# Designs tried in a protein design chat: VHH binders against f1rkq4r372to572. Part 11

Target 1, 201 residues: f1rkq4r372to572
Amino acid sequence: KQMVRVLERVCTTLLGLEDQLNALDRAAGDGDCGTTHSRAARAIQGWLKESPPPASPAQLLSKLSLLLLEKMGGSSGALYGLFLTAAAQPLKAKTDLAAWSAAMDAGLEAMQKYGKAAPGDRTMLDSLWAAGQELQAWKSPGANLLPVLTKALLENAEAAAEATKNMEAGAGRASYISSARLDQPDPGAVAAAAILRAILE

## First folded at step 6 (VHH)

Design s3R (framework vhh_gocatamig_d2)
Fold by ESMFold2-Fast, scan of step 6:
Order: C-alpha cells, then structure tokens, then sequence
Structure s3R (fold): chain B 201 residues (1-201), chain A 118 residues (1-118)
C-alpha cells in the first residue's frame, strides 16, 4: 500500500537524521530531538510489522497520534499528537486535495491553540505553517500541476526551517536560552521539513 | 561554475534606504533558494532573508516590515530592499544560493559593505 511505503520512508529518514538532530538540539536543548524522533520511527516500524495499518487516512492519522503520544513523548510527541488528531477530522468525509488542505489547517490551528506555539516561535510549527500556506493557495490544481505544488510546499518548509536560525525562541526549552546562544536551526523544524520531504518526494 | 556578485552597499544615514543586488553568472538559478546573510564586526554570519524558487520569503525578526527580498529569474538576480535602516544594520551583506534538498549553501558572494551612521 502507498501509505505503508510512505510511513517506511518517513521512518528511514528520521533514523538517518538521529545524530544530526541531536547535534542541533544540543545547541538549544538537551540533545535528544533525534533520539525522540528515532524512538517514534521505531514505534511506527513495530506497529507496521505487527498489524495492518488502517485503510482510511483519518483512521491512520488518529492511530499515529495515539502511538506518538504513547511512545515519542516530550513536547514533540504532544505537538504531533495535537496536529494529527485535529488533521484527521476533515479526512473522515473526503480525501481529496481540499480535504488534505483542511486537514493541514486544522492541525496547525490545534498546535497554536493548545500547544501554545505560533509561527516565528522557532518550533516545528514554523516548517509546517510554511508548507500549509502553499497548500492553502492551491485548493484545486490539475494533476499536471501537483509536482509544482509539491516542490513549492517542500521549499517553503525547508526555507522556514532555515529561518529559525537567529530567531528568538517563543516556545519550548529554547525559550529559556538566550538568543545569543542560538545560531543553528531548530531541530524540530528541521525534522518536520524532513518528514514532509519523505512524504511528498 | 556559479559566481555571485553583490552590489548596492554604501554609507547611509539612520532612517535611510538602500537596495542590494546580487547577480549570478555561470548557471541559471531559477530553481535555487536564494538568501541574504550579514556579518557585523566581531559577530557570526546571520540569515537576514531568504526566497524560494516559488517566491516564499523568510525574514529575521529584527528586519520584518523593514526589508523586502525579491528575485528576477530572467536577470539571474536577487534583491534586498532595506528601509528604515538602523545603526545595528551595519554589516557586510552576502548573497548565497543552494538547492533546498541540501543543508549547505552551494555558493556565496564576496559581500558588500553597508554602513549606517551619521
């Protein structure tokens, strides 16, 4: 199934980035962002090995939310959980591009309302928000234009992750650290952009 | 081989404006991410602004609302319009380009000096 292959690609990507994300996190946190994301990847791999994933995107995102809340933990697990739970709602009725756009919007809104994060706070929301802006602009492109949308969405996410360099932290552990000590991109934003790349590339 | 050449730097009084230009030669850059960095005396280089091939822009917090990055793919150029300049904007400004699939910049310019003082 396509969704299984996508999840496997996400897991491989996160496992491959463990050392890099931990190194980025040591500059602004406790050096475990890569470990936390690789723990999530191993949990997903175990789940895929033991049981078939749900056929519906809404059920898939809901189960992933629970898995990440239980196995990933930390602020990252909480933020992914909020995003995925909210994103699943529009996908219960439809799975077209408009429904996926609505899912992104719902997830981003939940992270802002309940996760107490906003674009510009130097968190994973920065990358996801930038991707969401492009997706919202393209409600009904023809199939011929989907690669153009995908490239633009991924470029937005990567650029937003890079822009977390030199940004003052508004949320998470980095908010307790002087901005003068931060000259690396936020590891959560880098991870989120890499996840999107693994999904869409 | 890609070469980036910056221009437009100079001396300007606080509150003034400057437009920096960066031209690329040796290759097309329409698919590249383009960024402006700056380095003040005694400080590390910091990202000022970036623009994707699709036109999405990012800015450092202290320049939002004052600086605007833009690109002209037909001219292989990227621009930084700087308004309401402050003394703390004094720095050497560099343009840089990379493939966003890479975490490293492919090419850097030589830099252009911007001095904001009376």
Amino acid sequence: as target 1 above (201 residues)
Amino acid sequence: EVQLVESGGGLVQPGGSLTLSCAASGSTFSDSYLAWYRQAPGKKRELVAGITSGGYTVYMDSVKGRFTISRDNAKNSVYLQMNSLRAEDTAVYYCATRDLWSYEYDHWGQGTLVTVSS
Scores: ipSAE 0.148, ipTM 0.598, lowest interface PAE 5.7, mean pLDDT 80

Design s3S (framework vhh_gocatamig_d2)
Fold by ESMFold2-Fast, scan of step 6:
Structure s3S (fold): chain B 201 residues (1-201), chain A 118 residues (1-118)
Amino acid sequence: as target 1 above (201 residues)
Amino acid sequence: EVQLVESGGGLVQPGGSLTLSCAASGSTFSDSYLAWYRQAPGKKRELVAGITSGGYTVYMDSVKGRFTISRDNAKNSVYLQMNSLRAEDTAVYYCATSDLWSYEYDHWGQGTLVTVSS
């Protein structure tokens, strides 16, 4: 029940951002980041209409990885698929906060190792990494502090996405464009931060 | 200008094997994400397999255990080894390349036809 609502919120968010993400992507590419994420959202909506998702978080992330790989299109499906496949592994044994922190770390490590990019390269990794760092900075917080952690994590991810407007591109098509002509944030970083907000809000 | 040229397609019996090759001219792709897609008559183009510059591979469910993607950066080539072929594998196969951090593929080949028939 809860996971269906979260996925529906993610889809609504991505569909609502299509024009903004395409506009941000036009500065460095063909303006298709929003269109690509909208394809993912529509694929997820179609899947939810036909079948309920698995109740297990690990099974959910694994199934979602395959769906995005096959339906999102472009290289984005492979990139999200890589993250989700790696993130599913720690969640097989436990689903507590520590397991979700390990899941984030596993996904980030896989993206860096196989994607050959690092934080600071003006990609979606920048916002995801900032979220991961905030999550790692907190030891075992009490239940009364979880809303504070969530707020800090989202603010960090969104600030990191915005900060990409001041970074030189180290990966992707934008790496061939002068930083003087890149005066807006990276669309992938903005999309990733928005996805995190839809999940955690 | 980068050009991708597929080869190795043809007619093969059900249960047979075939190796597709894709070679790049005009540039190297040692740092690129490389993928194989296919499109059967009347169907949407679908991802078959992909391989990152670091060697991480992805496959669609229906080909797992039957197909293997590999790359040879020294030859600017990517390969798809297809085993236990089925009639449903009949399609035009395309290779595509991109930086993994781009949203769409930068370059596509023209395709090579694979027909699985008795």
Scores: ipSAE 0.246, ipTM 0.643, lowest interface PAE 4.9, mean pLDDT 83

Design s4E (framework vhh_gocatamig_d2)
Fold by ESMFold2-Fast, scan of step 6:
Structure s4E (fold): chain B 201 residues (1-201), chain A 118 residues (1-118)
Amino acid sequence: as target 1 above (201 residues)
Amino acid sequence: EVQLVESGGGLVQPGGSLTLSCAASGSTFSDSYLAWYRQAPGKKRELVAGITSGGYTVYMDSVKGRFTISRDNAKNSVYLQMNSLRAEDTAVYYCATGELWSYEYDHWGQGTLVTVSS
């Protein structure tokens, strides 16, 4: 139940993936996706050590958005920041399943509206979108079905990340590289799927 | 051990339709990621469409709205419905399957030729 433990799991996961994400990014990008996500993880760990975490989910997501915009940087930091800022809004009034579903929808909408990528463009949006589509299919699940929904959501996000490995790049640096060099999954999509697993397991 | 067999290719005129089928024999792939790839003359092999075990689908931009991927786990089959075909869709179409996070496809089919020409 403790949000701090969830955030620590996310940080540990991203730190553990630094080398793998950098290796995936080297084929088609700067080779720094893992470094960028690790920088975010270290910033979050530093914040957790120095400040009591907010008890409100809305306040937590808003603080994380600001932290990622300032410390993670780059396109990734901006996209995570947009997602989290939008996702916080439905959670201001309530924190039930419907509110979390609305938060996911708001975050995905903000990323598409202000970002350059759409689902299918071989970016982090691919795995987040897959998770969102599965959640929409289960709009009103009973509490007894939540473990089934969670498993399906994670499997879809992870499979969507894997599906990017031979997908033609529609955005970012990868779009300028020949398709023969894009035989690995998109590092951003892999990172996003790993974050979701750390949150929901 | 698993064999993938594509079928349904052929000669079709621009604006026509074709349905490609891929069947696995000797095994089931109900928990596998399934994909259609194509390779046009003089071009690299590219992902056309993919479908996860949970039913999430992905399409390359140029085929969105024209192609539909679906699966039937009871028949160990995946399908690609192709509508409004264009000369640029001319290629050998391949079926592929793998597991989540494998980064390598376990099995590839032999391919089925689709020719869009008058």
Scores: ipSAE 0.000, ipTM 0.153, lowest interface PAE 15.5, mean pLDDT 75

Design s4N (framework vhh_gocatamig_d2)
Fold by ESMFold2-Fast, scan of step 6:
Structure s4N (fold): chain B 201 residues (1-201), chain A 118 residues (1-118)
Amino acid sequence: as target 1 above (201 residues)
Amino acid sequence: EVQLVESGGGLVQPGGSLTLSCAASGSTFSDSYLAWYRQAPGKKRELVAGITSGGYTVYMDSVKGRFTISRDNAKNSVYLQMNSLRAEDTAVYYCATGNLWSYEYDHWGQGTLVTVSS
């Protein structure tokens, strides 16, 4: 089952990044970002052992939203929950590329509105927004161009995550810290880009 | 020095209601994500409800429709209105605050006991 394999890749990726994400987080927090994401990975692994995931993308995102909200810890579960709950809505009607683009837009809009942050604020929004911009640029690509879109989307997300090292923090605890002391990328932005790569590779 | 103080816990009969309050001293809530957690005897701590600075609310599945989280930034307070209480809601309830975009909680309260029993 493809969806199980995708979720397993996401979990393996997050478990492998725990130390790196914690190290990045220590510049602005207590070094918990990697621990929180690895806790999410373990929760997903446990869930997959107990029951098959929903086949419907909308149902899948809704169930993941609840799981991450309840099991991830920190405020990260609420962030992912907010994104995934909003992203599920367009996927109830259709599951084509346009629907996935609408899902990304819905998730990003919800995070900005209810989280009170924007692209450029040195958060996970920066990498997710870059991915969303690339999806919007490719409204109806032919099947032969999907690998080109995927590559561009991942490169944009990863470049945006790296670019956060040069941004002044506009949200989170990092916003209380001089930008002269923040010389590493945002751990949430790095994690989001890595999740996208695990999904789309 | 930041301190979170929960209040409003107590003994209530099944089907009854309680309102929990959590107030911060030493800082304001302005951009904080606020959450209620609970821990039943012998169980791990679990999320009950959360509210973002922009007013978006989240609830664990078993309390949705029964519990309502709200905030009052002017009073540095977060509330949990608990209706249709059940024996399984018996737990120590904790409030937590953090910055949503820091991906972590910064402070926890000491907890308030809620007992649902006849």
Scores: ipSAE 0.511, ipTM 0.769, lowest interface PAE 2.1, mean pLDDT 85

Design s4S (framework vhh_gocatamig_d2)
Fold by ESMFold2-Fast, scan of step 6:
Structure s4S (fold): chain B 201 residues (1-201), chain A 118 residues (1-118)
Amino acid sequence: as target 1 above (201 residues)
Amino acid sequence: EVQLVESGGGLVQPGGSLTLSCAASGSTFSDSYLAWYRQAPGKKRELVAGITSGGYTVYMDSVKGRFTISRDNAKNSVYLQMNSLRAEDTAVYYCATGSLWSYEYDHWGQGTLVTVSS
């Protein structure tokens, strides 16, 4: 029940960002990042109408991975699929905060290993890595500190996304464009931060 | 500029096999994500399989266990081994390449036709 609400919030967020993400992507690409993310949102909405999502977080992430791979299009579907498939593994045994932190770390490791990019390269990794670092730093917060952690995590992710506007691109098509012409944040970094906000708030 | 050339398409009987190849020229192939898509008449283009520079492979559900994607960086090529072919696999097959970090593909081939029929 709770998970359906979260997924619907993610979809609403991505649909609302289509024009902004396309505009950001035009500086370094075809201007399709927003269209691709909106296609993902519509696919998730369609899936939710046909069947209830799995109650198991591991099964949920695995099914989302396949859905995004097949329906999102672009290289984005493969990138999200890679992250979600890796992130599902720690969640098979436990679903506590430590398991979700391990899930983030597993996804980030897979993206770096198989995607050949690192934090600092002006990509989606920059915002996701910042979120992961905040999770890692807090390790075992008490329940009354979870809102503080959530706020810090989201602020870190969003600040990292904005900081990409001042970075020289180390990966993707943007790496072939003069940094003097790359004065906007990376669309993938902005999208990832927005997804995290939709999930956590 | 980058050029992608697909080959290996043709007419095959149901249950048969084909190997598609895609050769890239002018590319930084070893760092690229490579994918096979297909499009049947009147249908949208759909992902069939993909392979990252690090060797991670992805497959659409309906071809899993029947198709195998592989790459040969020394030959600037990516392959799709198609086994147990079905009438539903009839489509034009396209090779696509790009960086995962471009979020969209940078280059597409012109396609090669695969017909599964008697």
Scores: ipSAE 0.550, ipTM 0.792, lowest interface PAE 1.9, mean pLDDT 85

Design s5F (framework vhh_gocatamig_d2)
Fold by ESMFold2-Fast, scan of step 6:
Structure s5F (fold): chain B 201 residues (1-201), chain A 118 residues (1-118)
Amino acid sequence: as target 1 above (201 residues)
Amino acid sequence: EVQLVESGGGLVQPGGSLTLSCAASGSTFSDSYLAWYRQAPGKKRELVAGITSGGYTVYMDSVKGRFTISRDNAKNSVYLQMNSLRAEDTAVYYCATGDFWSYEYDHWGQGTLVTVSS
């Protein structure tokens, strides 16, 4: 039941950020990053009202992947779909921290291989990759250390999102716009960091 | 059975430096989380710095930029380099090892006293 509450927090966060993410996206893209993420949030809210929650994390991530591919659309929907489909695989056997770490690695690999994005390209991958680096560095954390890990992971993801304002675009629509015209952080990276905070906070 | 022995504590003037060492005897600790805690009289122990088996470090905000934690698995040792020491850093410093899957630390040292006074 905690997973449903987490998803509801993610949806509330994305709906609240719609105008900010659209404003960030206007400088480098269609101006629709916030609208796209809000569409995803509303689709998730509708799904949660009409369907019982999945029995396992793997099933949840797999169903979310299909929902986002179908309802969110755009490059964001495709990237989230790739991440979640790959991330679900390690979670089929176990749901311990090592399995979640493996899930993060699998999702990041899928985004790089099939999404044609790399860290440093000014995309949502920048925030997710930074979070993955922190998670991978922590082996077998006990429950008494999870708040420390969580804080480090979120701080690193948020710092990586902010750092995108200083990076040349290497993928997505922003890749067609020079870095001199982009003095704001990447809206996808900001959205991904906000999602992570909603999940872990 | 693992034993932890801290050393390097002492009296130092404000602005000075000290390096604390913690040596483990017995089993290899290369897979363990290693941490430095401190405790001033009448207060609970607080985390000063920690280092994972993979080398990821964490620091308490008030010591960030002044203290550096490091480990040497070949010597079964963890170190805390303390620079720009302040009166507020006065405390007994403890090293601790734990398995991240445990809800408490497996082993603690006896502690070493650091006094920052002029």
Scores: ipSAE 0.000, ipTM 0.132, lowest interface PAE 16.6, mean pLDDT 73

Design s5I (framework vhh_gocatamig_d2)
Fold by ESMFold2-Fast, scan of step 6:
Structure s5I (fold): chain B 201 residues (1-201), chain A 118 residues (1-118)
Amino acid sequence: as target 1 above (201 residues)
Amino acid sequence: EVQLVESGGGLVQPGGSLTLSCAASGSTFSDSYLAWYRQAPGKKRELVAGITSGGYTVYMDSVKGRFTISRDNAKNSVYLQMNSLRAEDTAVYYCATGDIWSYEYDHWGQGTLVTVSS
């Protein structure tokens, strides 16, 4: 039942951020990022009403990937689908902290390879990469250190999202906009950090 | 000014094949995410297939194994090979392009009609 509550928190968070994410995206382009994330949230809510989510993390991420590819729209559905499909693979063998670290790494590698972007390019990759670096550093913490890891991971993801306001865009519509007009953080980076907080808190 | 022009639509018998093309003028595709959408009469527009600049492909469940998306950056074109066509594939097909890291599409074509009928 905890997984249903986590997914509901993610949905509530994304619905609440729609106007903010659209405003951030409007600085660089059409102002669609919040709308696409809200469509994702509504699709997840509809899915949860029809059936309970899979208890297996690998199956959960795989089904969520297909749902987002089909229902989210925009290019964002492809980005999340790509990440989640790759992240599901390590979780088929085991579900310990090392497996979740491997899952994050696999998702990040897929986004970088197939999306043609890197950390520092002012995208959602910046927030996710910062979170992933913390997971890699903490291979086997004791149970009493898990709150410290979680706090560090969220702080780094959120700091990375905020730092995108000072980055020159290397990808996306923003890369075609004067850097003088890009004084706000990347909406995808903000969304990714918010999703991580909803999951881990 | 970027313009997307779809071609290759037409009338085809059930079980037949068609290849749709989408060509861009005014820009290059090399870094773009490219997608095909369709809209049947009385239905919402839906994603059919997509391809990233790095070659990763996505497909809706009902077309997996029947449709293949491909791209040719040198020709600024994206293609949708449609095999084993069914009556429910009847729709106007649109191509869309955008930078994948922009979270939404930049440009849409005008559409090309595909009719699958006996």
Scores: ipSAE 0.445, ipTM 0.732, lowest interface PAE 2.1, mean pLDDT 84

Design s5V (framework vhh_gocatamig_d2)
Fold by ESMFold2-Fast, scan of step 6:
Structure s5V (fold): chain B 201 residues (1-201), chain A 118 residues (1-118)
Amino acid sequence: as target 1 above (201 residues)
Amino acid sequence: EVQLVESGGGLVQPGGSLTLSCAASGSTFSDSYLAWYRQAPGKKRELVAGITSGGYTVYMDSVKGRFTISRDNAKNSVYLQMNSLRAEDTAVYYCATGDVWSYEYDHWGQGTLVTVSS
């Protein structure tokens, strides 16, 4: 099924990024970001071997939220859990593009409210926000324009992740480190953009 | 320098209750993410519950409805109220703190033992 393939692609992506994300994280801390993301990937792979994923997007995001909260470790699990739990709510009623746009908005709002950060703070929120802004900018695109939207969304998310290398950190441990020594992108922003590409391409 | 000290562990019978406390010293507490982890002999350390600075709470599935995490910023403390305890809850319980945007915990306590047996 297509959902299994998408989740497997996400896992392959995260496993392949472990060393890069750890290296990026070492600039601001212990270098564990890649390890926590690869742990998440292995947990998803194990879950997929035991049961098929729910067909309902709302149930899928809810179960992924619980899995990542329990198995990912670090504070990353809490961030993904916040996003996915909030994003699942609009998807209970509908699963059209407008519902997915509302899901992105709900997840971003929850991360900002409960995490106390904003776009521009050099976090994973920067790449997710850029994706969300692109998604909201499109009004009722026809099926023939969905590839154009997807390309623009991914390019914006990836550009935003790369741009974090030039940002002053407004949140996290990096906010206590001189910007002169933060010359690499935020590992969470890079991971989020890579996850979106794995989902959408 | 930040230090976390756990207390409240002990021996309790199945179905009983315990309240764990974690007191933080050495830095500002009100903006931190706080979590309780546990580790049983021969098992990996696992998340039990967490609470953000904004009050959002998370719980592992097996403790939902039985455990409640709360924080008191004025006392620089986080609490885990554990009800309807089971033998499977026997573990060393650890307090951890950090900024969620660091993607990892900055500080860990030394742990407090909880034993659930008759």
Scores: ipSAE 0.321, ipTM 0.671, lowest interface PAE 3.6, mean pLDDT 84

Design s7A (framework vhh_gocatamig_d2)
Fold by ESMFold2-Fast, scan of step 6:
Structure s7A (fold): chain B 201 residues (1-201), chain A 118 residues (1-118)
Amino acid sequence: as target 1 above (201 residues)
Amino acid sequence: EVQLVESGGGLVQPGGSLTLSCAASGSTFSDSYLAWYRQAPGKKRELVAGITSGGYTVYMDSVKGRFTISRDNAKNSVYLQMNSLRAEDTAVYYCATGDLWAYEYDHWGQGTLVTVSS
């Protein structure tokens, strides 16, 4: 039941951001980023009505990867699919905090290697990387420090998303658009940070 | 300006093979994400396969092991090798190109019909 509520919160968050993400994407593209994420949210909602999500984190991420590849549309499905497929691998062995940290690192490594982008390029990777750096910095925190880690991780991800408004685009179509027209944050970075907040808060 | 032109479709018997090609004109796509979609009558358009500029490939579950996507940046082309074709693979196949980090497709081809029938 807990996992269903988390996924429903992610969906509600993405549906609520549709207009904002489309507006942010319109500066660099055709304004479909919000529509694509809303389509993903509706696909997840439909899936949850038909069947309970897997209890195994590795199986959950693998099935979400496939669902997003097949239903989300745009190139976003491929990005999330790439991240989630890689992130699922460490979670097959263990599901403790160290395994989730390894999962984040695996997803980030796959996005950099196969997507040909790096932190600083004004993409979704910027907010995810900031979250990963915070997670990596905390080695085996005790239970009493988990709320501190969670708050810092979310604040770093959100700050990194906001900071993309001041970055030169080093990857993708935005790299061909005048910086004078890129005065807002990257829609993918905003979406990724919002997803993390929906999951952890 | 940019045009995607699919070719290679046709009628093939179950168990047969076809290779689809998509060529881009008007722009190079060496950094682009390239994908094949298909749409059968009465169904929504669905992703078949995709390939990133870094060579990572993705496939829908029903075609894994049967289809192979590849790209040739020097020829500005993407290919879909389709083996062990089934009646369920009958559809119009579309090539799409997009910027992976712009989260959307920029261009779509007009489609090529693949009919798997005896």
Scores: ipSAE 0.437, ipTM 0.742, lowest interface PAE 2.6, mean pLDDT 84

Design s7D (framework vhh_gocatamig_d2)
Fold by ESMFold2-Fast, scan of step 6:
Structure s7D (fold): chain B 201 residues (1-201), chain A 118 residues (1-118)
Amino acid sequence: as target 1 above (201 residues)
Amino acid sequence: EVQLVESGGGLVQPGGSLTLSCAASGSTFSDSYLAWYRQAPGKKRELVAGITSGGYTVYMDSVKGRFTISRDNAKNSVYLQMNSLRAEDTAVYYCATGDLWDYEYDHWGQGTLVTVSS
């Protein structure tokens, strides 16, 4: 159903971005951010061929967390695993728009607490945080407000990813590299914004 | 430049225990994500356990409840306490380090062999 299509769209998006994300990562790292995200996409595609995803959002995020931890590799798998494990908790009790807002908040809190990064540090947290700010409005949307809120969320996340090109890095290897050499956006921030568009578009 | 040196591997009987250690030199340790991987002959490396700078731990399903990862920032070391060892735990164990926000590991150790056999 819808969830399979959403996950397939995410995978297609990440596979299509492999070269771009690797190119963005070369300025600050080994140039493998696209490769790790592509590996995640292929793992998800393989999982979907073997079994239907759980109908429960909490179970879905928990199973994705384990899949990405085991198959994505690198520190990326742990980072996504951390976010998704935390995000699953509010979704155990409710699955309404307020619960999804709470899920984003939980994931962001876990990334900041255990990852030692904050918005403004030129990481994927920047685009996810921007999306999270807009998700606060999802707690009580009106009938004609949700499409406007969704557009604002995606535009805010994408603008935040683009804005990382002008930020000083506060985390990772990039924090030790001259800001004059960091004139492109963070690959993780670009990937996160693209994932959100694939989910919500 | 960072170097990782694993130790503590060896031959142990099923049901036994081992503690692996990985010592880091050459760079700051306290902000790093640290992980243990293993590789059996003919298999790809697989994640065993990981620990973030903030103390969050992750484990593969097959080792949950049996293995414990911990870190000692003062000694620049990460440990893997392995209990209730099984024949299928036989592998070369590697430590890896990186920053979560680099999206990939920066450094790998040379590995230490663990053999679980009677």
Scores: ipSAE 0.493, ipTM 0.764, lowest interface PAE 2.2, mean pLDDT 84

Design s7G (framework vhh_gocatamig_d2)
Fold by ESMFold2-Fast, scan of step 6:
Structure s7G (fold): chain B 201 residues (1-201), chain A 118 residues (1-118)
Amino acid sequence: as target 1 above (201 residues)
Amino acid sequence: EVQLVESGGGLVQPGGSLTLSCAASGSTFSDSYLAWYRQAPGKKRELVAGITSGGYTVYMDSVKGRFTISRDNAKNSVYLQMNSLRAEDTAVYYCATGDLWGYEYDHWGQGTLVTVSS
């Protein structure tokens, strides 16, 4: 099952990043970001062992939203839950590329509206927004262009995550810390870019 | 230093209602994500409800439609209105706060006991 493989890649990626994300988070906080992402990965793995995931993308994202809200912990669960719940809505009617682009846009809009942050604020929005901009530019690409466009999207998401080390924090705990003391990228931005790579690569 | 203090717990009959309150000292709530958790005897802590600074609310499936989370930034407080209480709602209830974009909870309260029984 293709979707099981994608979810397992995401889990393996998050488990492998635990120490790095905790180290990045420790510069601006408690150093738990990697631990909460690993907890999410283990929850997803446990869920997959009990039953196959829904075939419907909308139902899949809705169930993942609930799982992450209940099992991930930290405020991260709320952020992913908010994104996934909003992203599921366009996928109820259709599942083509345009619907997935609309799903990304819906998730980003919900995070900005209810989370009170914007691109440029040194958060996971920076890498997700960069990916969203690339995806929105994909106007019915042919199969021969898809690998090139996917590479560009992933490189832009990763570059946006790296660029957060040069940004002043506009939201969250990091906003209380001088930019002179924030010389590392945002752990949420790094995690989001890594999740996208696990999904698309 | 930030302290969260829960209140409003107690004994209530099935079908009854309670309102839990959580007040902060030492800091303000206006930009914080606020959540209620509960822990029943022998079980892990579980999320009950959460509310973002922008007013978006989340609920665990078993309390949806029965519980309502709300916040009052001027009073530095978060509330959980619990209606149609069931025996399974018996637990110690904790409030937690953190920066949504900091990805973690920063502070937890000491908890307040809710017992639903006849």
Scores: ipSAE 0.507, ipTM 0.770, lowest interface PAE 2.2, mean pLDDT 85

